VH-VL binders against Vacuolar sorting protein 39 (VPS39). Designs and how they scored, part 17

Target 1, 267 residues: Vacuolar sorting protein 39 (VPS39), of Arabidopsis thaliana (Mouse-ear cress) (q8l5y0r16to282)
Amino acid sequence: PARIDAVESYGSKLFAGCYDGSLRIYSPPESSASDPSELHQETYVLEKTVAGFSKKPIVAMEVLASRELLLSLSESIAFHGLPNLETVAVITKAKGANAYSWDDRRGFLCFSRQKRVCVFKHDGGGGFVEVRDYGVPDTVKSISWCGENICLGIKKEYVILNTANGTLSEVFPSGRVAPPLVISLPSGELILGKENIGVFVDQNGKLLQTERICWSEAPTSIVIQNPYAIALLPRRVEVRLLRSPYPLIQTIVLQNIRRLVKSNNAV
Below, E stands for the ipSAE of ESMFold2; O stands for the ipSAE of OpenDDE; V2 stands for 0.75 times the mean of E and O plus 0.25 times the DockQ between their complexes.

## First folded at step 5 (VH-VL; framework fv_benmelstobart)

Design b7 (from be3 with heavy chain S103T G104A; at its last look DockQ between E and O 0.01; V2 from the best seeds 0.00; counts 0 for: pae E 15.2 > 2, placed apart)
Fold by OpenDDE, look of step 5:
Structure b7 (fold): chain C 267 residues (1-267), chain A 122 residues (1-122), chain B 107 residues (1-107)
Amino acid sequence: as target 1 above (267 residues)
Amino acid sequence: QITLKESGPTLVKPTQTLTLTCTVSGFSLSSYGVHWIRQPPGKALEWLGVIWSGGSTDYNAAFMSRLTITKDNSKNQVVLTMNNMDPVDTATYYCARDYYEWTASDYYFDYWGQGTLVTVSS
Amino acid sequence: DIQMTQSPSSLSASVGDRVTITCKASQDISNYVAWYQQKPGKAPKLLIYDASNLETGVPDRFSGSGYGTDFTFTISSLQPEDIATYFCQQYDNLPLTFGQGTKLEIK
């Protein structure tokens, strides 16, 4: 089987983006009853393989449910209709992009390419139009909407890009343990990773000093499933309540887990 | 006072495994990364790997297949294990702490152990 | 891996002289360069970080400069106690890499 590099949920189905450019679609077993409060191992059945979905490895995917689109990051950023998966748009300027962030509320896409950050808007006709193009001082490692601004991980530092004037403001260093980790919260706030700590910041990059979430180890990724924050650690999944003092709710020891994905109020 | 001290065998036979321990004081291993760096006699420094404050590790690819770094925060000890030693691995081995502040951190070393010379010979 | 090419490999100077050592990175590493002093039988000692920042407690006769690929370490007035080998280090990316070193002697 091909290496899976990206995972996404669409309804009850799971999409697996593969290194060979294929997209595999899995369906749940007929007798599956999942408890949203617990992590379960379920055997999904391969329903369909879409060969040649992309020419390059699929790095990331995101279902935009409100728009019935699937966003894929590979050679470029592309949008596909759901459920048929026809390509509806390709962002040509995103060729070589390494990261992106989608603002579903406003219909904005931002992505990074080399030392550039670009913003596109989904138009009423099903297309996308470029609205901003910013230069930044170094290669962007991570990117996320932060209200109307954009949070960037550049080198080993978090910065906020003001979309109104293009100015950058430094937040704090990302630390030494892992690349920058930026998690968007429904409130518009962000969790920025530093070591084993998640630091809360507002849309302007202002630290919420009293708000810190501490993990037992530095997480590789975090999924927000209110009221919980679910973190993938090196050898386990850690679930914490996303409310001060962010107590540990559950630890699940897992081996060889590479991805977390939110689906139907489950992970 | 911040200190790091390497301890272990100073003589290892070829194909044997080297085990070195870095004992630290004056700081917590849960707050700092500890790196291993070696230096062959009269030669340049070579970075081997690191165990970060959170317990994760990174290794120089040149040594990844035979190098393991672990730690016990409660004992203030970091352990380096290197398999299949060869005379070419003869060097002074250092453990070093990386720089860290809440508002600043990076991969340079503000504190070092004295180093321990490990000779690989039959 | 990022290569740090250090020069010269050795140099001899007189007390009071200005000494300059250079380090060239194989790619742009911004200002992520540190300089160390290593005396015989001792561990390296951090002198400069972020290419130009003097470590606390280090005499101000030591300095560093550079950004991108070309970096310079300078001793403005060489002192007898400065006899040592000096190394540059990059910390832009793993693996961390060091220059070959410069052995400094006094005439």
Scores: ipSAE 0.013, ipTM 0.526, lowest interface PAE 8.8, mean pLDDT 90
Fold by ESMFold2, look of step 5:
Structure b7 (fold): chain C 267 residues (1-267), chain A 122 residues (1-122), chain B 107 residues (1-107)
Amino acid sequence: as target 1 above (267 residues)
Amino acid sequence: QITLKESGPTLVKPTQTLTLTCTVSGFSLSSYGVHWIRQPPGKALEWLGVIWSGGSTDYNAAFMSRLTITKDNSKNQVVLTMNNMDPVDTATYYCARDYYEWTASDYYFDYWGQGTLVTVSS
Amino acid sequence: DIQMTQSPSSLSASVGDRVTITCKASQDISNYVAWYQQKPGKAPKLLIYDASNLETGVPDRFSGSGYGTDFTFTISSLQPEDIATYFCQQYDNLPLTFGQGTKLEIK
């Protein structure tokens, strides 16, 4: 069966990027009210499967709603027009990239490939221009913009790459077991993963607060949809408020979602 | 039926500018990248460059100073312009479609034009 | 630039023979190799992608293998309609580069 490795929302719909390269689109029932001021538990149903959306696994996705684009990471980084999913641009140097971060306010893309970090700038049209290319000491496990600098998770450490001069500054070690996970907040501050715990730091990697956000287990990815943090865990999705004490709002069990997909496909 | 067809002059003089047009049918230039490739007589194919669905381009560095690829989506045309032609530029020129319809991440070609031989001589 | 060294440059074989053509890349390109058939006066035709996957509609007598730097293309039982030039292409990095080609003739 298809494994879901990336999830994004567009309007009332959910996009699921699969290991087999398919894109699955889920929507709420027709009569559902999607009131943004009130969180409702809804049963999403499979609307469409786009088989062959990518020939390689879809590793990550991001909806750039202000630009009407879907960013996808698979064998490379591509931009697709919404709602029709037509390919608008492909970043040719990003073939083999394993992680990226998009800065929407500046139109900057950074990505990692092997032991390199590259920065591209959106020129306001359909094109991208390479700005910088940096060497790093090992494969990047997680990457995110932090202000005009870039936070990297490499091996079992977090470092900040200064984009002006290319130097790396150590922040602190990540967990013993879970790979590093860096997440940008809308404020420009960061959440750095340490096993199942999220530590809040400023753009220089200095501790912002003593309070931590704690997940049931180490997340593989986290999406910030203010005021919520949405974490993908091996067996479920957890939604928590981004306000101390970071209470759990909702859990979505992936096994139930998988069973619904198969039932719908039988029709 | 998906087709690509190259058209333009078959004979140019040294130093002249070559302009070739690739006319496509059966697919949209707003969805696929189109590449230009040439094959000198008796030699390996050489990749020249690509224009992506969004209009951005990538060029082989060896030709970048004299090569321009443009397109007109409404006319289904991709245009190659190559300045300062030399007898070593004698080749069959092909346009080809990038493989994948949803992402243009793969750089191999599922459909090719028939090619047009361009001879550069005085 | 990644160099693709293809061998042999030409070969002759009988109908029913097994034919093998090789390409060697100047650096590790994982499995990012395509193989093409080009009949005289015709457009190239994609046969194999990702080193070993058959394109739709390609007869199963064609196959490919390899990973890293050494790649092999095979016709298991040569047919009269297989007279063509065959060439490999890497797509690991730009510029895209091609093997010199192998001209296949029937004895």
Scores: ipSAE 0.000, ipTM 0.438, lowest interface PAE 15.2, mean pLDDT 82
ESMFold2 (binder alone), look of step 5: mean pLDDT 92; pTM 0.929

## First folded at step 7 (VH-VL)

Design a11 (from b1 with heavy chain G33Y; framework fv_benmelstobart; at its last look DockQ between E and O 0.02; V2 from the best seeds 0.00; counts 0 for: pae O 8.4 > 2, placed apart)
Fold by ESMFold2-Fast, scan of step 7:
Structure a11 (fold): chain C 267 residues (1-267), chain A 122 residues (1-122), chain B 107 residues (1-107)
Amino acid sequence: as target 1 above (267 residues)
Amino acid sequence: QITLKESGPTLVKPTQTLTLTCTVSGFSLSSYYVHWIRQPPGKALEWLGVIWSGGSTRYNAAFMSRLTITKDNSKNQVVLTMNNMDPVDTATYYCARDYYEWSGSDYYFDYWGQGTLVTVSS
Amino acid sequence: DIQMTQSPSSLSASVGDRVTITCKASQDISNYVAWYQQKPGKAPKLLIYDASNLETGVPDRFSGSGYGTDFTFTISSLQPEDIATYFCQQYDNLPLTFGQGTKLEIK
């Protein structure tokens, strides 16, 4: 089978971004059981393969339902119209981008490339306009909008980038073992990773509470699907409630999962 | 008040397994990392490993194949198990609390146990 | 592994003297260095963390400095109770590593 690196839901369908650069679309099973005495396994059925969707592996996808767009990160960041997947925009400046964050309310995109953080705005007509371009001292490992500012995980540090004046404010050092992780909450507040601990901070990096979310192991990826926090650990996924004391709800044994992707259309 | 105290056998024969217990007071193991460090007589300190607040462990590669660290938060105990003891493993063994401060650095030690001398001899 | 090379291995000084101990890391460790005091038969005691921050309750005659690969620990005016072995420790990467120790004696 094809190696799948990204999955996203769109209505009743599933989109799968593949290592070969193709996009695969799966539809829910048709009722084929005319006789209930026959046991049939029902699975999502491959409806369409869009070969050549990208020249490089599709590493992330996000359905922007309010705008009828599919965002993809591959060689660059591209936007395709839904449901027909016509190319709407390709952000040429995002060639080689390694991380991005989308602010759905404002229609703002930020991404990191080399030692730069770039901000683009959706113009409502289908195009994207560059707003700002900021220099940063190191390669960005994790990035997220935090209100009107941007939080960056750089090397062994967390910093807040003030978008109005381009200044960087130190928050605290990241872990020595775990990679830096910046997780945005709907409120604009953040969860920052340090080893197996999630620390709650406001959009300026100030500590919000003494209580922390404790994973059993250092996560490599965390997604928020309110009311749950879902973490990818070396051997498993942990699903926890986003309510003190952040109890473990479910553990899922992992095979062949490389990263977790937030879905705004999951029900 | 914050305390850590090591307990276990002080004499171990070659090839036997060493089991040491660190009992803590004044803080929760669900909130702090605990390390094991040893010191052979007259020599430098050697870091053995750590158990994190969530239960995950990291070990020094030199000891990984024969070392296990576990804990029981409800008993306030951290346990070190080391297999196949050799006379060269004779040392004072310490447990120590990692200073975790969200704005600061991890992996230095603000409180240490008193240490327990383990002699490995036939 | 990051090697911490401590010097000197031993020194003898008089009460009231300024004493200096140095640690050199085999690679850049920023400011992630701690210093400990160990008296005979006792566990090490934290004196300095983040290269230059004095631990609460530690006398201000103790100080630390340095960044990158070269670190210094200083006692500005030696007192009799300061007789001990002093160790540096890096915490930039695992495994955690210590210097060999400096034994301080009064002449």
Scores: ipSAE 0.216, ipTM 0.673, lowest interface PAE 4.9, mean pLDDT 86
Fold by ESMFold2, look of step 10:
Structure a11 (fold): chain C 267 residues (1-267), chain A 122 residues (1-122), chain B 107 residues (1-107)
Amino acid sequence: as target 1 above (267 residues)
Amino acid sequence: QITLKESGPTLVKPTQTLTLTCTVSGFSLSSYYVHWIRQPPGKALEWLGVIWSGGSTRYNAAFMSRLTITKDNSKNQVVLTMNNMDPVDTATYYCARDYYEWSGSDYYFDYWGQGTLVTVSS
Amino acid sequence: DIQMTQSPSSLSASVGDRVTITCKASQDISNYVAWYQQKPGKAPKLLIYDASNLETGVPDRFSGSGYGTDFTFTISSLQPEDIATYFCQQYDNLPLTFGQGTKLEIK
């Protein structure tokens, strides 16, 4: 019955953010062979359910391991201490935010709400301060840092927001069916979704390479865990090697999720 | 040279199932979308559906209850299946390649097959 | 579904004439319109995409313009080989939809 909309890992554990606002924590079985890159090959068991972790569905999460924080997107954006999950900060202006991007190098948070993009900075004291607020022509559907600027998916287009002056520069159209999806690479470049195709661009939105990553369906999200790209599709997860020709490594079927969650420690 | 060629029956009886095959050359079905479009005699073109490079399909809601599009990338074939044919389905059926540039829009067609006229009558 | 209303349904013009054909969309489709030429018994051929961009190998006497709901297609100097039916297509949303066509004839 529990719908899972967000997942993240912390150490050997998996966190699952649920539609009912609960947080489920899964642990691996006792095993001598553990490896972060092999976590998806192990059967995890439910360790704990934190009921009432948020009042609204948890739509996104991110572990900020270097800062021992869990970022969650629900009604607003909140930061929680790890491992105890105590609330450290709530970004009040992010109430109703639909998307965010974290820049760990600079400690910058950007998020979108209605027709606005806001930037906050993490101070050394564990708090957050507003840096700037920008108007955009429509609701932002996807957002990611690209260098010191921000790539946005708005309507059916990709644009880059110049954070210095607030201007928008066109990149190219997104797909007609799937909403725009911006994914940052560890290198700082981007993957931009165009239906089931992932296009690689540099930090200025220019084509990085001619090769494309081709999913069987348009992903709703993609997680980069080098050397792999892990895409959430409507009825499955596809894992591909992040090297041309991007071969399919594994498919995990998500049908009957309610039953698989109890017997499977993954999404 | 990029080509698409429709093949299949030219005459079908009412209530029967139509199966058309689009054989492509000069491009890979793993990289491009292929659409089916039909043109009833003297009337406007009607879009039927698309199969994406990854294998997923989208259908025109007006036809989706009786329409299936499949493909086999290794055989360079895209197959249209329409159930319960009726005389109003008499048309020239085309397959067409979706234009694609990473820096532009998609869902318009740079290459079309020659078309095949399918007549539905007893 | 987005309706594409094309006019005129037919026209006759002389070699060298300027010919203009219009399409009107039932809603704002920005510049997502293509124009095709279809000669009798043949498949359509793409001429113009994104309202105004000329496809490779298409003579520059063909042009297009428009944004939003109103689109025009122009042949600046009609040639004998331009006898065909011309039609527009929108690709802002699925289902893809087409104008009913304009039959062009030379006097």
Scores: ipSAE 0.518, ipTM 0.786, lowest interface PAE 2.7, mean pLDDT 86
Fold by OpenDDE, look of step 8:
Structure a11 (fold): chain C 267 residues (1-267), chain A 122 residues (1-122), chain B 107 residues (1-107)
Amino acid sequence: as target 1 above (267 residues)
Amino acid sequence: QITLKESGPTLVKPTQTLTLTCTVSGFSLSSYYVHWIRQPPGKALEWLGVIWSGGSTRYNAAFMSRLTITKDNSKNQVVLTMNNMDPVDTATYYCARDYYEWSGSDYYFDYWGQGTLVTVSS
Amino acid sequence: DIQMTQSPSSLSASVGDRVTITCKASQDISNYVAWYQQKPGKAPKLLIYDASNLETGVPDRFSGSGYGTDFTFTISSLQPEDIATYFCQQYDNLPLTFGQGTKLEIK
């Protein structure tokens, strides 16, 4: 089987984007409904393979449930109808994009390609309209909406891009070991990664509190499942309460884990 | 008052393992990074490695194969273990504190131990 | 690794003199430079961080400047208690690296 590079949840199903451009759909075991309060290891069963879903490796996917769309990042950014998975739109300008962020509330897409940040708006149907195009001083490594602004990881620092005027404001250095990590919170605030630390900032890059989340290692990704923050570490997953003092709730030792995906009260 | 203090053997034979302990006070190891730096007599400072507040470590590649840093937060101790010591490893070994402040603090050292001279000799 | 080339290796000056030490990085490291003072038999003491910020409690006769690759440490008026070896350090990338040091003596 092809290497899985992206994972997303749609209802009870799991979507796996593969390196060969195929999309694999997995279904949960029939007996898995007993205790939603417990973390379980479940073996999903392959239900369907959609060959040729993408011409290039699928790097990321995101289900836009409110719009019945699946966003895929590959050679470009594409939108597919759910559940049929027909291609609805392709953002041609996103060719070569390396990161994106979807604002579900406003229906905005931002993505980065090299030293450019572009903003598109969903028109309510099947289309997208370009809204903004910004130049930035260095290649964008990470991107996330933060209110009406965009938080960028550039080189070894976080900056806020003011979408109204295109100005950049420095937040703080991202550290020297791990790449920038920007996590959106439901509140519109962000957690910015610095080594093994998570820093809380608002949409303007202002530090929200003096407290921080401290992980055992630098996480590669963080999923927010209120009231928990779930971090993927090199050899384990840490679950911490997303409330001061952000105590460790659980450690799950897992091998060969590359992706965390939020699903129905599960990750 | 913030203090760091290195302790351990001051004399090590070649091929033996050096174990140094850095005992800290005035701050919690769960909140601060601790680095190990050494300085051969009359020479420049050399960074060995760091242990993060969460327990993760990073090492200078030059020493990665023979260096281990661990800590016990409850004991306020950071331990450096360096295998296969050689006379060239003779140096004053320091532990130092680093803290990422909200203002953008980085990997510079605001507090140091007094250092302990370790001599590697037959 | 990022090399920090510090100069001069040694310096002798009179009390009241302006002293300047230079550190050149092998690559652009923005302002991620610290300067330390080390007196004989003592641990280094942080004087400057972020290339130009004076550490709390450090006399204002000490200063730093620079951005990118060239950095300067200055003592505006040398005092007898300033006899020490001074080191620059970069923290742009791991491994952290130091300059060779400048031994400062009073004439």
Scores: ipSAE 0.017, ipTM 0.554, lowest interface PAE 7.8, mean pLDDT 90
ESMFold2, look of step 8: ipSAE 0.514; ipTM 0.774
ESMFold2 (binder alone), look of step 8: mean pLDDT 91; pTM 0.930
ESMFold2 (binder alone), look of step 10: mean pLDDT 91; pTM 0.929
OpenDDE, look of step 10: ipSAE 0.013; ipTM 0.542

Design a18 (from b1 with heavy chain S105E; framework fv_benmelstobart)
Fold by ESMFold2-Fast, scan of step 7:
Structure a18 (fold): chain C 267 residues (1-267), chain A 122 residues (1-122), chain B 107 residues (1-107)
Amino acid sequence: as target 1 above (267 residues)
Amino acid sequence: QITLKESGPTLVKPTQTLTLTCTVSGFSLSSYGVHWIRQPPGKALEWLGVIWSGGSTRYNAAFMSRLTITKDNSKNQVVLTMNNMDPVDTATYYCARDYYEWSGEDYYFDYWGQGTLVTVSS
Amino acid sequence: DIQMTQSPSSLSASVGDRVTITCKASQDISNYVAWYQQKPGKAPKLLIYDASNLETGVPDRFSGSGYGTDFTFTISSLQPEDIATYFCQQYDNLPLTFGQGTKLEIK
């Protein structure tokens, strides 16, 4: 079977981005009368395979519902119109990008490529225009918008990039064992990973509180689905409530290592 | 059968505008990008520009001030317009299909039109 | 713009010979190179993409290799119908650029 690296919902359908570069579209079960007591679940049916959607593995996808666009990260960043998947734009400067973040309110895209961070703006007519390009001291491993600024996880450190003047301000070291993780909240505040803890900071990198989310082990990926934080740990997934004291509500044991794929944490 | 075919004038006077039409069959312009490439006699191929499935365009900077590519999906046609033709623009002009459906990042070509020689002279 | 330089500009070979053509990019283009065959009066035909992948329907005597800046195209046993001009093309970045071509003739 095809290896799936990215999944995203669009209406009642599922989009799966594959390691071979194809996009697979799955339709919901014919009988959608869901009885909560149903013992067997109907399987989504493969509707269409778009072969050669990308040359490289599709590592992240995001449906931008308000704009009827599909954003994909593969070799570069591309935008396809929904529902027909016509190519609207390709950000050629994003070739080799390893992480990106989308600000839906402003229509701003930022991405990292090696030691550069670049910002583009959706011009409303389907096109994207380059706003600015910033140099950073090391390869970016994680990136997220935080209000008007950009938070970067670089070489085991977190920094805030001021988009108006291009200055970098240090937040704190990310940790020695686990890679940096930058997770944005709808408020514009951030959760930053440090070993097995999640630290809350504001959009300027200032600590918001002494309380932390304490995972049982260092996560490799975190997804926010308010009111939950879902973390991929070695051999398990932990689901925690995003409310102090951040209690563990569910653990899902995994026999094989799985990756949680989210569009704003593409590494 | 997949085909592309270029049509238009074969002789253009200096300073005039060239208009070429690429008519496609066997695939949909709503799913595939189409590129224009030219080849002066005995010389290398030169990429001019592309129109992708969604209608977005990109042009070679050397030509962008005088080049426009448009399309009409319902007519299966892609149109190249190039202003201010000069004798150095004498070349065989090809349209070619992007290899992948809905792809916008890999640009090599499995199907080409037969090419049309455009001579620019007075 | 990325410049693609082919060597040689022309070569003569006998049927059954192994023929090698090289292409050098002015900057690192990973494996984003395609090779085309063009016979007189005809449009180019895709033979190889991603430096080494053989296009469907193309005979297996054609092969490609390389990464970064240096690429090679090989015909393992030349056939009379292989007489043509061969072009490399990079697609790492726009604008797309082609080599100047290598004219292959039978001696």
Scores: ipSAE 0.012, ipTM 0.549, lowest interface PAE 8.4, mean pLDDT 85

